# VHH binders against 5'-methylthioadenosine/S-adenosylhomocysteine nucleosidase (mtnN), part 7

Target 1, 252 residues: 5'-methylthioadenosine/S-adenosylhomocysteine nucleosidase (mtnN), of Buchnera aphidicola subsp. Baizongia pistaciae (q89aq7)
Amino acid sequence: MKKEIKKNYRIGIIAALQQEVQILFNKLKNYKINKISNITFYIGNIHNIHVVLAKSGVGKVFSGITCALLLQKYKVKFIINIGSAGSLNKNLKPGSIIIPTNVCYHDVNLTAFGYSIGQIKNCPKTFLSNTLMLKLTEKYLFENKIKYQKKLMISGDIFIDTCEKKSLLKKRFPKAIAVDMEAAAIAHVCYQFNIPILIIKSISDSSDINAADNFKYFINLASKNSSLVTINVLQTLFKNTKNILFDNNNRC

## First folded at step 1 (VHH)

Design n09 (framework vhh_7nfr_2)
Fold by ESMFold2-Fast, scan of step 1:
Structure n09 (fold): chain B 252 residues (1-252), chain A 125 residues (1-125)
Amino acid sequence: as target 1 above (252 residues)
Amino acid sequence: QVQLQESGGGLVQPGGSLRLSCAASGFTFSDYAMSWVRQAPGEGREWVSSISESGGSTYYADSVKGRFTIARDNVKNTLYLLMDSLKSDDTAVYYCARGEYEVDYSGDTYEYDYWGQGTQVTVSS
């Protein structure tokens, strides 16, 4: 049964760190704060669109719990994951925008049972971003002359901070352009609940020996860039919600 | 022991201005991000503004954006909140708090670990 889309639904926006939610929080009107098990939810309006911003904490478990709460408690209709990522591509500098087409785990290995590296049992090899949300975001970036990449991002409960770790990931996932600690878990939850997802990240570090220093210096720039893209595409995403929710490409 | 002491609150008419100060002691002030948090009667705590360790980054709640300015003096170990165009809805106890921001991906986090006693701001016609 396809019921008409209610205009008064909410969009969930997830980031791991306070720096990553802060600019969107600053744009939030008529807001309320709710804290559940050390996860902070900011509930309000951006451009008269109902949003729930969530500061999940770092890593797969925090982000998975946060996403599930957004879907079940706050009844959001689609998820945007924002924030920072480490670069696996020499052409991605701090502040660069990425809008991944798909995401998978880099710390899951069930190859002994015939699965691809990064694939969890009963799941696809990669989790797909919603194609219409990507198209609308890409159109905004192109029209505003903002450089971006759209390719594979990989996620795991490891901060990639050595040349050896980076080289291994590039060998195992040659199509991956960036790495983070949350996006694949959020996309996995969205897959399980059949909810569309868009991922908007900005580069904070090089994923090698300099990664921790890069992160400290560039986290505010990455947070600003991912947030500003999100703010500017949010109205366009909302106006196209009927098409997004009924996009059959992301249902199985 | 860490101590945060607010001052500068009081009664002001709508459209008026106040300057709040927070004197910090017992820690290296320049190593910590600082925040202002308020609580109105019958409401929960509402974050107002934050400032980075160096003062290079400032953040504001939507309700105060364009009206309030956060600043710090790392030589005097003092945090400030300059409040302009005050509205009745700004009536609250204002608290100085140490922390707020996540430090990095390794899980180092700042929650508000120390609070001042608060200073009352009343905006009345």
Scores: ipSAE 0.000, ipTM 0.116, lowest interface PAE 19.5, mean pLDDT 85

Design n10 (framework vhh_7nfr_2)
Fold by ESMFold2-Fast, scan of step 1:
Structure n10 (fold): chain B 252 residues (1-252), chain A 125 residues (1-125)
Amino acid sequence: as target 1 above (252 residues)
Amino acid sequence: QVQLQESGGGLVQPGGSLRLSCAASGFTFSSYAMSWVRQAPGEGREWVSSISGSGGYTYYADSVKGRFTIARDNVKNTLYLLMDSLKSDDTAVYYCAKETYEIDESGYTYTFDYWGQGTQVTVSS
């Protein structure tokens, strides 16, 4: 028999803003652009790997819809959420890489029904990143001497831009190192569909009174750093797709 | 409280079939992956199969691929293992296990937080 070419899997990559998708978009070959309900999908190849890159827009609803479309319309095998995040940890400076182990909402409160703050009914207290995807990414970062942290990140439909808001989040979520507006919703959708997720973020702001200025100054650096990590781990993740799917069966 | 109760084990001839069931209560069944784990006399525990909370993903040990099928009914809160083409090597106590996770700063570890009492499967001529 002739050598059989393995079936190519599609990988979904999602970010909120044009700045966050631009570097990956520039690396796409043979691409097509599709817009569905004002969400932009860039379909093409990176390193001969089939990728669907999605610009969701900001916030939980945009990111949730985008993730569901990646899974159902484009049939991607796993999701990588990339982009920027605000720092809740003094050791995280603009451009720092984080690969969160887990995410939860900071603006969900069902404590009246006995749930932990941030927890939604029929969901775990936090949504887990895929163990194998994390280990493969961490190996890349370690071997290339890139400083990173892997801990809790929290998400909500609010830009954290005051010392009061930051202090409240640190009090409610003392283990959280960073905050964004999409990651927990994307992880929640992945949990519902039993799809592996990896989150690669870079710090753009301090989540306090300077946050808006920091974001403006550092969004391009954060976008560059999260994109370069993603590009450099993509082939390794692709080659491990079956192992990632197996690992994920035990981590939902 | 969380409870897992297996049934359907018994004595069967080589090449025969059995259907194991696990009735789950005390937790939101559809939110957790479930596994079957077996233990043969004098041996350690061996993972057999897993199914995601939604039922969308199933995985099998190489020793049972093509012979066993894992399934779940999230309306009835029941996990199943359909065992076909049974071999003497399949003789073991079969446990239903609820999957969970532990997370720390170094990452996370998959574990089982609840187990059933087991059901005996004996394959012999």
Scores: ipSAE 0.000, ipTM 0.111, lowest interface PAE 18.9, mean pLDDT 85

Design n11 (framework vhh_7nfr_2)
Fold by ESMFold2-Fast, scan of step 1:
Structure n11 (fold): chain B 252 residues (1-252), chain A 125 residues (1-125)
Amino acid sequence: as target 1 above (252 residues)
Amino acid sequence: QVQLQESGGGLVQPGGSLRLSCAASGFTFEDYAMSWVRQAPGEGREWVSSISGSGGSTYYADSVKGRFTIARDNVKNTLYLLMDSLKSDDTAVYYCATEYTYEVDSGEVTYFDYWGQGTQVTVSS
């Protein structure tokens, strides 16, 4: 008594920068390129899986628009956010993999109205990554002896590049291990559309006075590491799509 | 065109019962599997129960098995959730959703397509 049977679907993959999409773009087969309002979409196949890879641009608004377009125009069934992040945890070094369990904003403050720091009105305190996608990714990382952490990541429209900014974030979000500029906005859009999300980031900088120099030096390493993890988990995620899409416990 | 409207939520004491309804319009109701999904304050969405288009097959999350019953009336185009032995942990906004399954090389994929606006259930303690 199923009403709809589809043969193929698309997975959306979002990254902010050209360096972050380039490795995945190089793996796309039978691709085409669409550009909409300064957002570039690469549509093709990886491991015979239909993928829409998007270069959003930096920050919350670019990533939010990109995610909404992936969901509404390209009808993708789940989102993977990849790329780089700054470290808030001394155990995370350049190239380290993080697969955050949850994400929230660090530049949202509605505490005057009784919300938690980082919480937007009518939203949860943090946006959750899909549990099954996380478990499948973690299994891959563990079996391949890739060091990773899975905790809170925080996002905002600020590049964290001073000890003062980093200290303030650590005080406000003591559980946060990393910071970026897109992930929370992408997770927020997924939450509104009830679409599962997985976040795979690699550390490019230490979020302090050396952050800009670290970023320039390590962006290619971070891009390579997050991309390779993504490529290798895509087949596993695709095989488990029914379980992922039916498990609403951690849907965005 | 497709519309789902939930009703029947409210405040109830632990151990109490509620019946949620979802009125469907704009599609051939009997052709679609239907689901209930809930979202507790500050938490992600949790699938609760599903029912096949004919009503011949029902599925329940472990957290509600034995306490909740999903049912449908295809003549009235209405989905129901009968909730018994309510607990404080059942406090959530409850959504009805259409369910469809599509075939891929790796098997079948099930997705929740259309959603209602939700109805609030609060179990006081």
Scores: ipSAE 0.000, ipTM 0.083, lowest interface PAE 23.5, mean pLDDT 84

Design n12 (framework vhh_7nfr_2)
Fold by ESMFold2-Fast, scan of step 1:
Structure n12 (fold): chain B 252 residues (1-252), chain A 124 residues (1-124)
Amino acid sequence: as target 1 above (252 residues)
Amino acid sequence: QVQLQESGGGLVQPGGSLRLSCAASGFTFSSYGMSWVRQAPGEGREWVSSISTSGDSTYYADSVKGRFTIARDNVKNTLYLLMDSLKSDDTAVYYCAARSGYYPLTSYSEYDYWGQGTQVTVSS
């Protein structure tokens, strides 16, 4: 059902690490900080838009809990997941922007019960990003001549740091361009609550033997790039909130 | 200590060519998108060109497309601007600017580091 949106709604923004939230936190006005079970929420305004920025911690469980709290306690109307990802595509180098069209798990296997690799029981094969949020973000990137890719990203509770692990993921998920540890869990929670999601990631590593060193070196770069895209699309997303919620709830 | 030092400016006649260089030190040059920004006398700053961290992507203002070429050397930590078919309207102080990010956003207000500038004068 389509619902009229009141003017005082909030946008939730989730990232795993302090480095990934720091740029956005520095842009918050009239902010307050709440901690719930070691999850940190920064509540304030960016461009006079009410946002709740959350530092979840790493991995599926921390990100899932954080997303559920944003939806239930802070009553946010849509979620933006930001931060870093490892590359599975030769054309994606450190700092490259990705806005995934869909995400799935890479460490879930219920194929013995007839599900696709990566698919959880009673869920779709992949979780979809909101089409209108993607379109608006892509328009911004295209008009500002920022190179990006918009394909499948995969998530799991494993840091991909060997050529063997990377090769296995590329064989199991040939359409995947990037990997992280949170996005699919956040998208899963959004799917369950029928909340639109946008994912904006920047590449921090090559998901191979150099991944840990690359991550340490490039995490600040990836954090800045994903945060900057997010800041620059927030007003456009906010102005289109009624259309985004209409689109997300309009199941044919 | 972060430093960006431009060189190669000077006086040239319309239709002439110049090569600007920007020597970078004190930061990891290969991790920064680089840009050239100019400021004409009595006017605001104007973005000219940008290059991604690896050099794989280049962007140009419409006023300079086909005449200017941006390039970088990550081994020498140097940014270049090759200027051909110079016009009187190209007269300005040219600044190199560094921005954290693989693909530089062309918003001039968002650069992390700036050089001190080099004067280019195109006069008949």
Scores: ipSAE 0.000, ipTM 0.130, lowest interface PAE 16.3, mean pLDDT 85

Design n13 (framework vhh_7nfr_2)
Fold by ESMFold2-Fast, scan of step 1:
Structure n13 (fold): chain B 252 residues (1-252), chain A 124 residues (1-124)
Amino acid sequence: as target 1 above (252 residues)
Amino acid sequence: QVQLQESGGGLVQPGGSLRLSCAASGFTFSDYAMSWVRQAPGEGREWVSSISSGGDSTYYADSVKGRFTIARDNVKNTLYLLMDSLKSDDTAVYYCAADTWGSYYLEESEYDYWGQGTQVTVSS
């Protein structure tokens, strides 16, 4: 099914931290602020597109309830997850852009019941990003000579800050290029509600012994880079109203 | 050791077709965006085409759009360029090139790995 921008079409944008939402908040016009259960929602317009920007808080549970509220209370038709991620790939430096093709959990294990590591019951092995929006984002990045990667990202309720933790994840998920604490949970909720998702992250740390110091130093750079890509993607989406969405929540 | 080895070049008449291949080894091919770049005698390098790491996005120079097709096989670690309706202006050494971060450029990119090149000559 193809969907197009209409009178009540809203896009939900989720990030965990204030630094990650601040630049987008500064671009909102005619905005309102609502706070529900320690989750802050900023409702307004960017490039004449109706946006609900949400600061979820850190981790799977905060991001999951935030996503569900965006879908059910604010009736958003598309989710963009933005913010920072830790690198699992030696070529991803602080500030590098990633637009993951798919995400899965790194802290879920139902292998005793025949599932793949990271897979939850009644779900695919990984959750897929919307193919059309990925292509639109990639086109923007290519034309502006911005280096990026688009592979697997993994999520869990753990900040990866040791070489031991990083090595274990690389062994269990050899295709993963980056790690965060929210994206897979947001994609899972989108899968359940049949809502398309795009993930735009920028690297804040190396997921090793220096991770906490890297994060503090580079979080503003990562927030800026993911936000600027998002703003330009929204502008591109406004210009391409006929080619916005396909139902891509299950591509096996 | 990293190696990119082109093949499939040669002499062809105007309006003819050629299929170039580039066999990659020594790196994780599926992590790299791949490009074809050509250099005509006495000219600078000209970007021809690029393909994303997963093969889902392709881009072409205006001079070759509609005539050339880029493709890749990540299982065989091979990049292809199918060239149709060849013109004398397509005469050049064709290089395959890989970019580390899985992104690609239209022009002025520094590629991490280059092949040796394969000569394509379009002449009557």
Scores: ipSAE 0.000, ipTM 0.242, lowest interface PAE 13.0, mean pLDDT 84

Design n14 (framework vhh_7nfr_2)
Fold by ESMFold2-Fast, scan of step 1:
Structure n14 (fold): chain B 252 residues (1-252), chain A 124 residues (1-124)
Amino acid sequence: as target 1 above (252 residues)
Amino acid sequence: QVQLQESGGGLVQPGGSLRLSCAASGFTVSSNYMSWVRQAPGEGREWVSSISGSGDSTYYADSVKGRFTIARDNVKNTLYLLMDSLKSDDTAVYYCAAGDLYSDYWTPEEYDYWGQGTQVTVSS
C-alpha cells in the first residue's frame, strides 16, 4: 500500500540507547522532546529535513511499539534504524559500518508448520531494506572511502555473549554478518505498514565471551560512526523520496 | 553500597569559574557512565553532562557546551565538572549521578545512584 508523500514529510530515526541517539540529538535544530510510555521522541530538523528521532529501549517489543508510534502518531514516511550490532564475521572490527540488505529473526522457530527458521507466519523469510535508500547510502560510503559490508543481519531478544551461542547462530544463519536486538522487529513493523526502511549499524562487540566488555568499551565508537553516516546521508537519501516509495519491494 | 559525594560548590560572580568534584565509594568511575545533573529553584532536573566508563566520549547540554568540561581521575575514583564563564542561569544544586550502560543517561529519573548535591550560586 504505497502512499503519496506530502511536501512536508517526516523521517523517523530509531535507536535503542541514549548513547546511540545523542549525536543526532546534538545536531537537531528547533527541537522539542515528547515522552510516551517511557519512549522518548526528539522532534526537529537536521539539514532542513523534518526528523523524529526516537529512543526505543532495548529489544523487539520496545522497538516495535516505537516504530508503530512513529508511523501512526508522527506520520513518518521513512524509517532509519541506527545504532550498534555484534559481529558474526571475524573481519568486522569495532567501529566497522554495516548497511544490511535484509534482516530476519534468529529467535523465531515455526518450522513445525513448514516455515523457514527465523520466519514469522504471513511474513517473508527476511525483511528487505529499501533498494534505493541502500544504493544511495552505498554511493555515499564509496565516494567518501568508508569501508562497509552489506549482507544479512539477524535480531533476537538475547545478547550473544558465548562462543556456543555464536557458533549456533552461524550454523543456522551462515550468511549473517551481524546480530542485534531490534532491527528485525523494526523492519517487520515497516513491512506491515508498507514503509521503506534503511538500517545503518556499527560494530560494538564480537558476540562471544568478550562481548560484554567489548560493548562497554566500544558502544560510543559504534554510536558515533553510525550517527555520522546517518547525518551525512540524510540529504542525499531524501532528494528523490517519492521514487523510494515506488521502489519499495517489502510487500511486492 | 554505592555512595557519591559532591563538593566544590559555592558563591561566584558572573564570568567566574568553579570545579565540582564527586568522590565515589563502592563504585568505579571508570566502569560506568557518570553524569552531572542540576536543579534550579522551582524547576525540574536538567541533565548537564556525561562521560562514558571508557572515557572515550563526553556529552554536554547545549546550554553549557563550550563552557563546561567533564573529566575523571580513575586513580582517585573521582568525577569532575570544570565550569567556566558562569552565568546567573547556572545557579542550581548540582548532583553527581550514575546508571548502568542500558540506563538512559539523558533521563535523570532513570539513574540508580545519586549524590546529595552541591549548591552553585552565580550572583552579582
Scores: ipSAE 0.000, ipTM 0.191, lowest interface PAE 16.3, mean pLDDT 83

Design n15 (framework vhh_7nfr_2)
Fold by ESMFold2-Fast, scan of step 1:
Structure n15 (fold): chain B 252 residues (1-252), chain A 127 residues (1-127)
Amino acid sequence: as target 1 above (252 residues)
Amino acid sequence: QVQLQESGGGLVQPGGSLRLSCAASGFTFSSYWMSWVRQAPGEGREWVSSISSSGDYTYYADSVKGRFTIARDNVKNTLYLLMDSLKSDDTAVYYCAKDYEGLSYWDEPSGYYFDYWGQGTQVTVSS
C-alpha cells in the first residue's frame, strides 16, 4: 500500500562511533537522549523529519541489537547506516563516498552445506539496499559532483589491517569495494523485519598495514562526509511529496 | 560466463548516423556501469562514454559530447550508443565494456580499466 509520510514517521540512523554520529547530533532539534546498555539513542528532528540517531558500538552484535531496538522500541520505518569503511579498492581514497547496492558477511561460511560464501541459511546471498533511496542518493551525488562508488560492501567482526587479510577478502569477494564491521548485520536485521535500508559510508582506511593510522587520521573526514550526504539525502527525500515512502508490509 | 556482443557498425559517410548495440549475458547487467571504448587504427584505446547502472547518469569524452548518446535497456540487457554527426576521426573499432570488478566511475575517467571487453564492431566513416 502506498502511503504518504505520517507526522509520527521516524527514520533510524545508526553508526558505531561517537565521531560518526556527532555531526548529525549537532543538527538535531528538540532532542532527548536515551541510553540502553551502552547504546545511545538521540531522538529529535532534522529538517522537520523525525529521527532516532543511534550510537551502537562496534561489531555485528552491537549493531544488530541497536537496529532491533530502533525497529521495536522506537518504531522507525527506515534505516540509514552511516559512518566509515575500509577500502578494498586502491582507487578509493580517504573521504571517498560509497553507497553500497548490496552487502554480505565476509566471516560467514556455510559452503559445506551448499550456500555461497557469506550467505546465512534462509537469507539471500547478499542483502539489498532500497532501490528508490539509492537512486535519490546517486542523483544528489552526481548533481553535486561528488565522487562515489555503488558496489558490494562486506562486513565482519574483524578490523582488516594486514595485506594478507585484505588479499584473502579480495580473493573470496572479488566484487567487494569496501569492508566494515556493522553494515551486513544491520541489513540482515532490516531484511528480517522487512524494513528498507540505505548505507552511506566514507573511506577511513586502506585495510592494510597502515589501516589503524589511516583510521585515526581520517575518521573525522569520513564521519563528516557520510553525515553531510545523509543530511542532504534526508532533505531531498522529504522536500517533494511526490517522493512518497511506501508502507510495504510484504516487501514485494 | 560473462559475454558481451557488439553489433551495428558499418560504413557511413561524414555527417551520417549509426546505432551500436551490445547484448550482455552471464552477469546482473542492471547492477553495473557500462561503457563504450574505441580504438582507431594504429592508436591506443580511447574511452568514449559511460552510463550508470540505473541509466540516470551519463558521461562523455569531450570529442563526442553533443554528438553521441549512450543508453541502456535493463529489461533486454542491452547497451546502446547512438552516434550522430559522424566524422572521419570517429573511424575505429568500438568495444562494449563492463565495469572492472571493484571499480566504478570517477569524475575523470582517465585510467579506466574494464572487465570483459566484447569482440568489437568496426565503424568506418568514409571521407
Scores: ipSAE 0.000, ipTM 0.101, lowest interface PAE 18.2, mean pLDDT 81

Design n16 (framework vhh_7nfr_2)
Fold by ESMFold2-Fast, scan of step 1:
Structure n16 (fold): chain B 252 residues (1-252), chain A 128 residues (1-128)
Amino acid sequence: as target 1 above (252 residues)
Amino acid sequence: QVQLQESGGGLVQPGGSLRLSCAASGFTFSDYAMSWVRQAPGEGREWVSSIYSGGDSTYYADSVKGRFTIARDNVKNTLYLLMDSLKSDDTAVYYCARDSPYYDEWSGELTYYYMDVWGQGTQVTVSS
């Protein structure tokens, strides 16, 4: 049945696949599971931090619905998107950590109306990750000698699995280092509701003809790496740091 | 140079407890996450538990969650595995391992990623 929503649910964590949430779920204390329209929410505590972990399903619509439910039903104040991504940069190998500074869509095109490729009407060209959360995460990674990259990631409702698709994305988004199917939609919802977002991904595939085989082979590695970073940065981000500021997008 | 030395293994009855120790030398122990990995006779390596450089974040395999506790002492450069409610399935050689500070390309030779230094192992046998 319907339970009272605690105002103290502060941190939402979203991933698309069971492999991507499983490690964090195993870390949850005093947990309960709630399932809404095939979206699974795991509600509990990590490092004495109140967490709502959500398994959204794959793609923009599932991740957008999930993010909106985290904000409206569970009243989370921060979103962390975790999981796997495909590489668009030859220096990113399977298991590499990325903490994108910004994300945009690769399958949105309103250029006929004067917008940049990837830009939706009434939105910025890219959605920004929260600067303070990024800096604290980068400090953790640097202090623990974990190799990472931070640049643009792009998202769309397409698994990039051919050289032709990859080449087209690299041409259209020369600054993008990685691609996934959820991050930009989650960031878009966060932008709309003026909620800070952090994205922590690990590389599972090369976004080319070998991508499906790479994904199957490396998904557990990518899930492990993104989850372990997330577990460790939760304490850094939220223990005694109640003054984390929103990225103010002039939302009123 | 860089070394990990395990101790504390032995023979115990089902339901018993053991405490494994791993002494680290030749590197700044407090800079590295550490892991325990086991290998049962005739089987591949199985990751058991990890602890991060500061000691406040721990991770466990489903098979040992709730029974084993990983801990570290950064002043003494020592890693521990406290093993409770031991069962015959826990019989294995237990290895202490240092997590790699950088992500290496996947190697077909190692079953566990990001572990670049290994101890010699300590035998744990759970039997009547």
Scores: ipSAE 0.000, ipTM 0.139, lowest interface PAE 15.4, mean pLDDT 82

Design s01 (framework vhh_7sr4_2)
Fold by ESMFold2-Fast, scan of step 1:
Structure s01 (fold): chain B 252 residues (1-252), chain A 123 residues (1-123)
Amino acid sequence: as target 1 above (252 residues)
Amino acid sequence: EVKLVESGGGLVQPGGSLRLSCAASGFTFSDYAMGWYRQTPGKQRDLVADITSGGSTKYGDSVKGRFTISRDNTKNTVYLQMNSLKPEDTAVYYCAADYGSSWYEPLDEYDYWGQGTQVTVSS
């Protein structure tokens, strides 16, 4: 009957760049800063929810290490991946919100052994976002008339900056709406540890020849938009004590 | 193995000063937020002051400007400097520890609590 989320229910929030964590860091109260091997952890609270906000660095390895540390050292029970993404869909302009239903790698290829493109051995074809949190986020966006898309996002250790690279990804992953460098690795770690994940991204670039210039121009807008959605999701979690952040249907 | 030991309580005259100490052992002190709470007979425990592992502080409204919380990570000790003491400050003062950052949670949610130290401000 407690009004507050118990202190052992901590939420980890991961983003790659300082611009992507800055707004959430500014909302963090009663905080401490820990740094481990160039990964920065900001520990505090937002809306009376205990959060560990992490700046991982760019790419699969930094984000995977960061996620594993959040789960094992900081004992977080839920992961939110925030930040920016490149568009693979003509209707997604800079600042648009995406809340992917699932994510997979675009730079993994074990098709020689009968796996689907993007699938790693002993893993599903795609990693799923937590359905309850996804629906809660969608409800917030719909009620506030914020345009969004939810579909497949793909991740790899490549910044997509040519028409050739973009066309290849669209051909291999026709259902993908956006691309980044971290989300699939974070979701993969969450899958291995059976921890729920929510992904909230905003578009910073068009994943073509203009991508680097667009990224520089729009990274702050994308960071702001993904952060504001995240703050509202956290506020909704504070109001909804019925959410079981670590339950995985193993009890019945 | 985990222990919080308060000291420095006692009897003091109105307008006086007192310094409380809480010596911690059995955990990595620098990773914990530390706080001081007080309880008067017939009332619930109230936050006096807390300090995060990073040094950020918060104070209860009734003590703001009069009390100062500080920590020494080399000595695994948190302090409460109490100035301009009033009869209303009479209470049992408890040291508390919470992993990472502290927030306002029910008292039973803290990781560790000390035994308490009595502060009495005469008449």
Scores: ipSAE 0.000, ipTM 0.107, lowest interface PAE 20.1, mean pLDDT 83

